# Ledger of designs, part 143: VH-VL binders against q96il0

Target 1, 167 residues: q96il0
Amino acid sequence: APERGAERRDTAPSGVSRFCPPRKSCHDWIGPPDKYSNLRPVHFYIPENESPLEQKLRKLRQETQEWNQQFWANQNLTFSKEKEEFIHSRLKTKGLGLRTESGQKATLNAEEMADFYKEFLSKNFQKHMYYNRDWYKRNFAITFFMGKVALERIWNKLKQKQKKRSN

## First folded at step 5 (VH-VL)

Design mh4a (framework fv_ebronucimab)
Fold by ESMFold2-Fast, scan of step 5:
Structure mh4a (fold): chain C 167 residues (1-167), chain A 120 residues (1-120), chain B 111 residues (1-111)
Amino acid sequence: as target 1 above (167 residues)
Amino acid sequence: EVQLVESGGGLVQPGRSLRLSCAASGFTFSEYAMNWVRQAPGKGLEWVSYISGDSGDTSYADSVQGRFTISRDNGKNSLYLQMNSLRAEDTALYFCAKDTEYGKWSFDYWGQGTMVTVSS
Amino acid sequence: QSELTQPRSVSGSPGQSVTISCTGTSSDVGGYKYVSWYQQHPGKAPKLLISRVSNRPSGVPDRFSGSKSGNTASLTISGLQAEDEADYYCSSYTSKSTYVVFGTGTDVTVL
């Protein structure tokens, strides 16, 4: 750390800074799983000195997260709907009601459900292939910008070290 | 229908404690994050506190950190706010607010609020 | 903590369009797509009008629309009606402490 002399005004209550709660550490925060996508959202911490390049990387990561959340929310809703329809149709074929005598939801055994899972995966194969293609493309872009940010940070460190050496 | 009903507000002296409650109905309470938002008389909205559906994560506004504690009882469909070391500037209408299913970026349902007045 | 900046008041006649601005920083409005707008009638709880900058929840008329450019988000109410007379608040996710920050509020008067 070459210099940490930047004075920053904080209007939080006196004592320890309340800018970032201790448990959240002033870093990227991972939230609870989304109800529909079952993915944990990442809330990105913005440094005071964020460069335009760092901002571009952060926005790309945010956009990728939104795309990912939307894909899996839609996929999970489709899965749940089709699973319920499959169970209903199979119970009807067996001459069974949707509820047991105890009032619980009637269920199918593992062997019967395996048929559903196989059909679902087969039917959604193309969709998952396009998802994987786009996922890798997005991650390549993110990695590329991460490399640029890393080079920028190395350059800034070298500049700071050279200044200290010259003095 | 989604309903949020706050209670527990009242007149309290500075330095004392007060506990607010929010009774929720019409949705699966444990699946959604909950928030407290306050509004001082004639003033704007101020976010106060957040709790995740499983109580694993909590967060507080800097102005209340260390004094207020958010909690929930999913078996009772209830949200709580324990307010300690109350100050005059804590005087406000306190709303219980439900997070959307997409995350903690917006509040789709609000209660009518419970008034907390901190005065000697 | 600085609130998001909104005009104190906006007025218009029935049928006109009014726009409310909400200005923040790169750590809130400028940095994320998580801007929401709320309508509050006197003595009542806020109601969500817009989420994620421009998403309208079910039951919100098409007359309400949201947008964002740089550090400023905007709520536009087209075809202004008497029932639109209320206080309007913007809010944004903020990365500082994972807090939600609200705007200063705008009074809309229908003349």
Scores: ipSAE 0.000, ipTM 0.486, lowest interface PAE 16.0, mean pLDDT 80

Design mh4b (framework fv_ebronucimab)
Fold by ESMFold2-Fast, scan of step 5:
Structure mh4b (fold): chain C 167 residues (1-167), chain A 120 residues (1-120), chain B 111 residues (1-111)
Amino acid sequence: as target 1 above (167 residues)
Amino acid sequence: EVQLVESGGGLVQPGRSLRLSCAASGFTFSEYAMNWVRQAPGKGLEWVSYISGDSGDTSYADSVQGRFTISRDNGKNSLYLQMNSLRAEDTALYFCAKDSEFGRYAFDIWGQGTMVTVSS
Amino acid sequence: QSELTQPRSVSGSPGQSVTISCTGTSSDVGGYKYVSWYQQHPGKAPKLLISRVSNRPSGVPDRFSGSKSGNTASLTISGLQAEDEADYYCSSYTSKSTYVVFGTGTDVTVL
């Protein structure tokens, strides 16, 4: 179909296929949260007359999104794995089985889990600090190129006005 | 076991209609976009049609636009392709293909295909 | 529909490396990181080898690797083996009305 007006800029509600943008979108599409990273992916619209500068900005934004999703997917998996290992080690130390008398999975109370959270945060403090540093660097680069693209578009409009005046 | 099984192919005369089916099993069918991809004998792959998990969005190759209709029945774990006004050029093996878990335009699961022959 | 351009055939000896190119435009291969590669043996359905330019699904040997530069994506098969003899197709997301576009296909022969 020729129409490109069946666009959805809203965050997709329940029931929409995950991570798949509508093909008729003329704008960026925002999907549901990724299962592992819990971040919403953005699929970028490419204009027919995209300049090299606009392409560089779009690719930088795409690369930053990919980096960000991979970081949080890995971080969430690491958290879950280490949490489970911690719980099992503490239950073993207490002489308790992995399941309660009712057959449910054995858990630790909030006070007992405080040691895990403290250790996890301490262990990952430097990693999160470097993540924040890289996140700022990437966003500063994106902002810089957004400004360059804006100036290019202004210049192009001015050139069009000059052509009209010279005729 | 994750699998897709196509059916409904056969010999049909030009101008006639045919409906293909694809039965899905081993995954939550409604969560994934589905596609039809065809391959003419001795030729390459050609994407034919797309449908989102909720049927809210569909797309078609220019060569089939207006003639083919993709649909799905999530309650039956089934995908369909209604093919009208068939042409000799539509002769191909038709594959059912599932979008990857991350919806990155990669088809991670394919059926074995069903052959459609359009000939007098 | 518009197809991505691949060489018709490439050949190599066992243990060597071969590279298959896939050339498109800024509206597909050049514009996005959504390039996939598929392997198809005669009489079989295609199998996903690479997604998102360079990501290997579980079960795909490390011998297969993908890359992209400008409007051209490449699949490299290192340590070529007899079972690698097959047809290979690239595909890409496209900003045109079609959902994805496939390449013309490359026949890989192991000498």
Scores: ipSAE 0.000, ipTM 0.497, lowest interface PAE 16.0, mean pLDDT 81

Design mh4c (framework fv_ebronucimab)
Fold by ESMFold2-Fast, scan of step 5:
Structure mh4c (fold): chain C 167 residues (1-167), chain A 120 residues (1-120), chain B 111 residues (1-111)
Amino acid sequence: as target 1 above (167 residues)
Amino acid sequence: EVQLVESGGGLVQPGRSLRLSCAASGFTFSEYAMNWVRQAPGKGLEWVSYISGDSGDTSYADSVQGRFTISRDNGKNSLYLQMNSLRAEDTALYFCARDTQYGSWYFDLWGQGTMVTVSS
Amino acid sequence: QSELTQPRSVSGSPGQSVTISCTGTSSDVGGYKYVSWYQQHPGKAPKLLISRVSNRPSGVPDRFSGSKSGNTASLTISGLQAEDEADYYCSSYTSKSTYVVFGTGTDVTVL
């Protein structure tokens, strides 16, 4: 307008803007790290003409992301809980209170904490092995479906070229 | 054909233990994560525990952590919940529920439930 | 117990449409596309109606639909029928280091 002295505020909020940056293109969006898993979530864009095979791939990728987020959130929670229990147990064994005379939370030195880390890693070795196995298994499945989607797209392009050439 | 059947519920005194079982049929049990969900009389659903298909990962609600243990025997197509140090607040109908093939936090198959009453 | 807020009851007449809300936070409903809905008739086990916000399992009528906007997920039942009279629960993935959180539940009455 001719009488614009202030900044224009004519942008409207849109629910699809997170999946369509910039304005003319829609694609996957990556979020900030999750507080508990410390992993960045991916929000997948769903195209209007998504094939059944493309849908299977997207669902598999989404399910794998959820599984991965859950595993690390649980692992980090377990680590924090067991670490606190270990510290409290060792302080009690020393005949020390949970707080210092100044009222601050009492802590263990690095040498004492090394015992906890060794035990935690040993105790969780099998769990981490299963995680790695399942992670690779899921990624192999994703790669396989990615290959199928790629072949489908190549085939469709070839069909479209032949159709166009006949006219 | 595809079914979950629960058993082991009953009346128990506070502080005692009880073990619940869930028999699976009609699907490849070892390929699915499994859950326990409970519902107190007249109340809503509360998630209790999770176990992965290979038993490599387990999780518990804060209210049962340290008292309940989830386990499974894939050779017997069976899921278990060992409940120790039972409290009146644990009184509920306990459902076993199948997670998706990839463990995606929704339950597409449920058992009929088994009632656990903790009372003196 | 439950962390997601649902209305206690919703009512409608046969053939009408009803909507049930499920409100959480950015750590569950608002942050992820992993909201599910369950139907429970008295004395029966819950049955999955909707997974992943809007996906219908085979066997669930298309008159049941799900959506999400911000921190609120919604279940809409169109063409309401007597058999839809039941309790409805939402659930969501949560980043609070637990597996899932359920809603408080909504009783649907067909008048």
Scores: ipSAE 0.000, ipTM 0.468, lowest interface PAE 17.6, mean pLDDT 80

Design mh4d (framework fv_ebronucimab)
Fold by ESMFold2-Fast, scan of step 5:
Structure mh4d (fold): chain C 167 residues (1-167), chain A 120 residues (1-120), chain B 111 residues (1-111)
Amino acid sequence: as target 1 above (167 residues)
Amino acid sequence: EVQLVESGGGLVQPGRSLRLSCAASGFTFSEYAMNWVRQAPGKGLEWVSYISGDSGDTSYADSVQGRFTISRDNGKNSLYLQMNSLRAEDTALYFCAKETDYGKWYFDLWGQGTMVTVSS
Amino acid sequence: QSELTQPRSVSGSPGQSVTISCTGTSSDVGGYKYVSWYQQHPGKAPKLLISRVSNRPSGVPDRFSGSKSGNTASLTISGLQAEDEADYYCSSYTSKSTYVVFGTGTDVTVL
């Protein structure tokens, strides 16, 4: 569907998709945006000769993705639930139904909704601060291990090139 | 009551087709990915197929790829499995199973299963 | 077919502890924190017992515990009771285009 992540399925299929045949080379896969978090999951391919350092990096990235996914799924669900409750509460107070005469969901004006957004952000300020702190720490750790993996690969490449030249 | 109820199983000849249904109640069906899992008589569990909440993504076990099609109708709170070119090896009790939170890949709710017997 | 290896059966007396192993590879059990355990009584549907290696769903007694080391996950049932007599299946996410893989299953007998 045009408005959904299905359009990217052929280019970056999720690990559950059958776009990587057993007899072909497999790569990391990027799925469609999650319904709750609105983040695209990455399913990591594990090569046969993965080093312990490469495994540690991959597991750290997977754990960070899971943590990030859980945080935003919970935050978005909380936002949607509280928004719906706020709208229903205000409509009930005005003696209005949940649907307009045209069958559409009844909505509040931008001025009333601004009050909700301001309250929601204020209430969740500390939670978002801790999220940003932990996000920074996790990305620093990932970058550090990416550097270690890069150095390992450079060293292995230099060893291989040296052997080739000596032949 | 939160439950899944399968139907559509029965005796079918090799090479023929059968469609299974799973009726969901007690939760917002469209918000959860659904799976089919089968169990041959006296044997273990085998994952068969997956469908995302919006039907945008589907996956199949190698043993059924090209023969089975998973689908859903969120307006009817129903999951389906279209089984074509059935083989004796497809004989099993078929469960529908609900996933929970994204990235967890576990099934928190199962139906009681519907028996499919492929025999002449 | 099931790809994760479990013992066919384990047995114990009431009050004892039993442990069920579930051995896979780095592409499933060893690579991810997505190992779950299901309990199946004869003629019944499987029921989620443990998720994400060691998480107990609401209503599951704390005598059931899960762990993982390398390519092997373990389910431990302490204080074994008659109602624990059932088949137990492990399951894991897999990176090999087959969404979820199950274990061969273990029959737990209480005597």
Scores: ipSAE 0.000, ipTM 0.485, lowest interface PAE 16.7, mean pLDDT 80

Design mh4e (framework fv_ebronucimab)
Fold by ESMFold2-Fast, scan of step 5:
Structure mh4e (fold): chain C 167 residues (1-167), chain A 120 residues (1-120), chain B 111 residues (1-111)
Amino acid sequence: as target 1 above (167 residues)
Amino acid sequence: EVQLVESGGGLVQPGRSLRLSCAASGFTFSEYAMNWVRQAPGKGLEWVSYISGDSGDTSYADSVQGRFTISRDNGKNSLYLQMNSLRAEDTALYFCAKDTEWGRFSFDYWGQGTMVTVSS
Amino acid sequence: QSELTQPRSVSGSPGQSVTISCTGTSSDVGGYKYVSWYQQHPGKAPKLLISRVSNRPSGVPDRFSGSKSGNTASLTISGLQAEDEADYYCSSYTSKSTYVVFGTGTDVTVL
């Protein structure tokens, strides 16, 4: 069938929060949940004298956030699409309409939906396992660099304290 | 089809006020941030102002801060720019621009613009 | 804040490849993955070519590509065509003083 332009795409949305941080903020802030991934993005303040190490940490956190947003946006889209298709298929098999008398979308009971959830989880087991592995790797790297930044800041404070004492 | 149509531009004297409007259609207006971007004749693009979908956040370029006010009416699918204390340097074609859902601070749809000329 | 720095003009012959640079700071191009590119033909509104550094909207030919390294983003136009003769602007989110900052603009001439 010809593509109609308005049809659903299988490509994961690359969208992020539409909320804007206040100008001249000196702090990181958390935005509203992204409508596709349902995750709250963090918008990072960039200090005028950001060290190379602080910049590396910030970029790693930004990259990890984007990776996480893309994964969940795609997963949620796939889940919704397959859930709708499963419901429609089962209702047609039973000879039931896709809408109730009130005009609401017809649904299946919990026992019937259990089959879908079990199949979906089984089908996506490897994908979720690899996501968890990458999630842990990324958080380990972030924690490691957070530690390095903390040590840099402690060292700088100690140096400043020594200079003040000697002068 | 997404469509943005600006109106309200014209010739005004320095120190006067003008209000620009942008009529939006083809998308759920309240879910997207909106922007005003201007372009002086023969010059480049300059971002002017931002408003979030819920009107909770606004931002302005330093050159217009305190003089311009951005607002929206989601029930009417309309965006506004109230321009006070106009200066010759505000002379430009003013575009209404929609933020994209696929890229932060990018503008996927633009109107054709409305010309504002500030001259004595 | 100053505009992002682009070359004044670039030129090429049909079928060649041209690249436009967009240089900022760690508070804009270097700090975020929110670089966009716009094409503007004379008398027309700008058209979004690239968002989020390298993402192409539907309807934009694949011969337009974007990348970023450090504080510099680049737009590459491969297989240059006569209709590519236009002004090109980069833009980025900024954390300093303005919500969005545009580049100085580049005039692309097809010889």
Scores: ipSAE 0.000, ipTM 0.501, lowest interface PAE 15.3, mean pLDDT 81

Design mh4f (framework fv_ebronucimab)
Fold by ESMFold2-Fast, scan of step 5:
Structure mh4f (fold): chain C 167 residues (1-167), chain A 120 residues (1-120), chain B 111 residues (1-111)
Amino acid sequence: as target 1 above (167 residues)
Amino acid sequence: EVQLVESGGGLVQPGRSLRLSCAASGFTFSEYAMNWVRQAPGKGLEWVSYISGDSGDTSYADSVQGRFTISRDNGKNSLYLQMNSLRAEDTALYFCAKDQDYGHWAFDIWGQGTMVTVSS
Amino acid sequence: QSELTQPRSVSGSPGQSVTISCTGTSSDVGGYKYVSWYQQHPGKAPKLLISRVSNRPSGVPDRFSGSKSGNTASLTISGLQAEDEADYYCSSYTSKSTYVVFGTGTDVTVL
């Protein structure tokens, strides 16, 4: 079965799924940007003889990725929804319709939109602070387990060396 | 209405070839990955092949790798499966199935299936 | 055989609940949150009931629910109705073999 490398170029600007990890690859794969989060997912290779420690590290990395994907998908959705609501509210307050005479969506100028961006950033400041805190905690845990896996692999090589000397 | 309609199935002798087609309607075909899934009489579902929306990626089950070729024509809203060197164990109802969305690994729309019988 | 393991059949009475298990490995059900469930009536194409372990597509009743613990995913059908009598298949993304792997299938009988 054809193998493909870990890194994949995303040439299509659609954001819809066109990624399929290669079968029996010994590498992780990077996919195209997710439609909602706009982040590229990583699919992790699972070796046949994965140790419990290696599995724990992989699951932690996958959970962290899912958490990160969910956070940004939600943020992007919330931003878009609140932006639309702000525009509609301001147009209603001005006595203007949501559509122009030609049927196009009515818009606000840059000065009016600045109020929205300022409010959105202020409102989400604490949320982003908690995101950063949780990201650092998750990254620390991942780094810690990466170190444990590295030590396990070193110890296994030393153990293998001892067995070879016995034969 | 979102629909997938398969065609091209039939009775074929071992070692011969068949080409299946799937006509899509009711959605933007080029934006979704497509799959072929088969079901032998009285048996369960088996994934056969995948093609990305832009045809940049294809994948095949080990049982059909090197014998089957998946392709699509986005201008005609059509998916194809070229089946070569057919074996008795390829006998199945072949379904065309659409990926739900990126990162879901799920098939939300299925065709009715087209029956392929490989027998002498 | 590398397919996901399901019970061959489960039975229930109208209004009761039934649960179907789907057991895999750390390379599919246990490793990822990409488990789907499909309903297939005799002579018909499969219909997506659940994706990503527990997400219902529009039009699927809330009496269908999904969950996962370790290497086993479960589909629960509450308030069982006559029209629920069908074959049910789980599927999961897999890192080792194909795009997805399907379960062995479960025949649900409503008595």
Scores: ipSAE 0.000, ipTM 0.522, lowest interface PAE 14.5, mean pLDDT 82

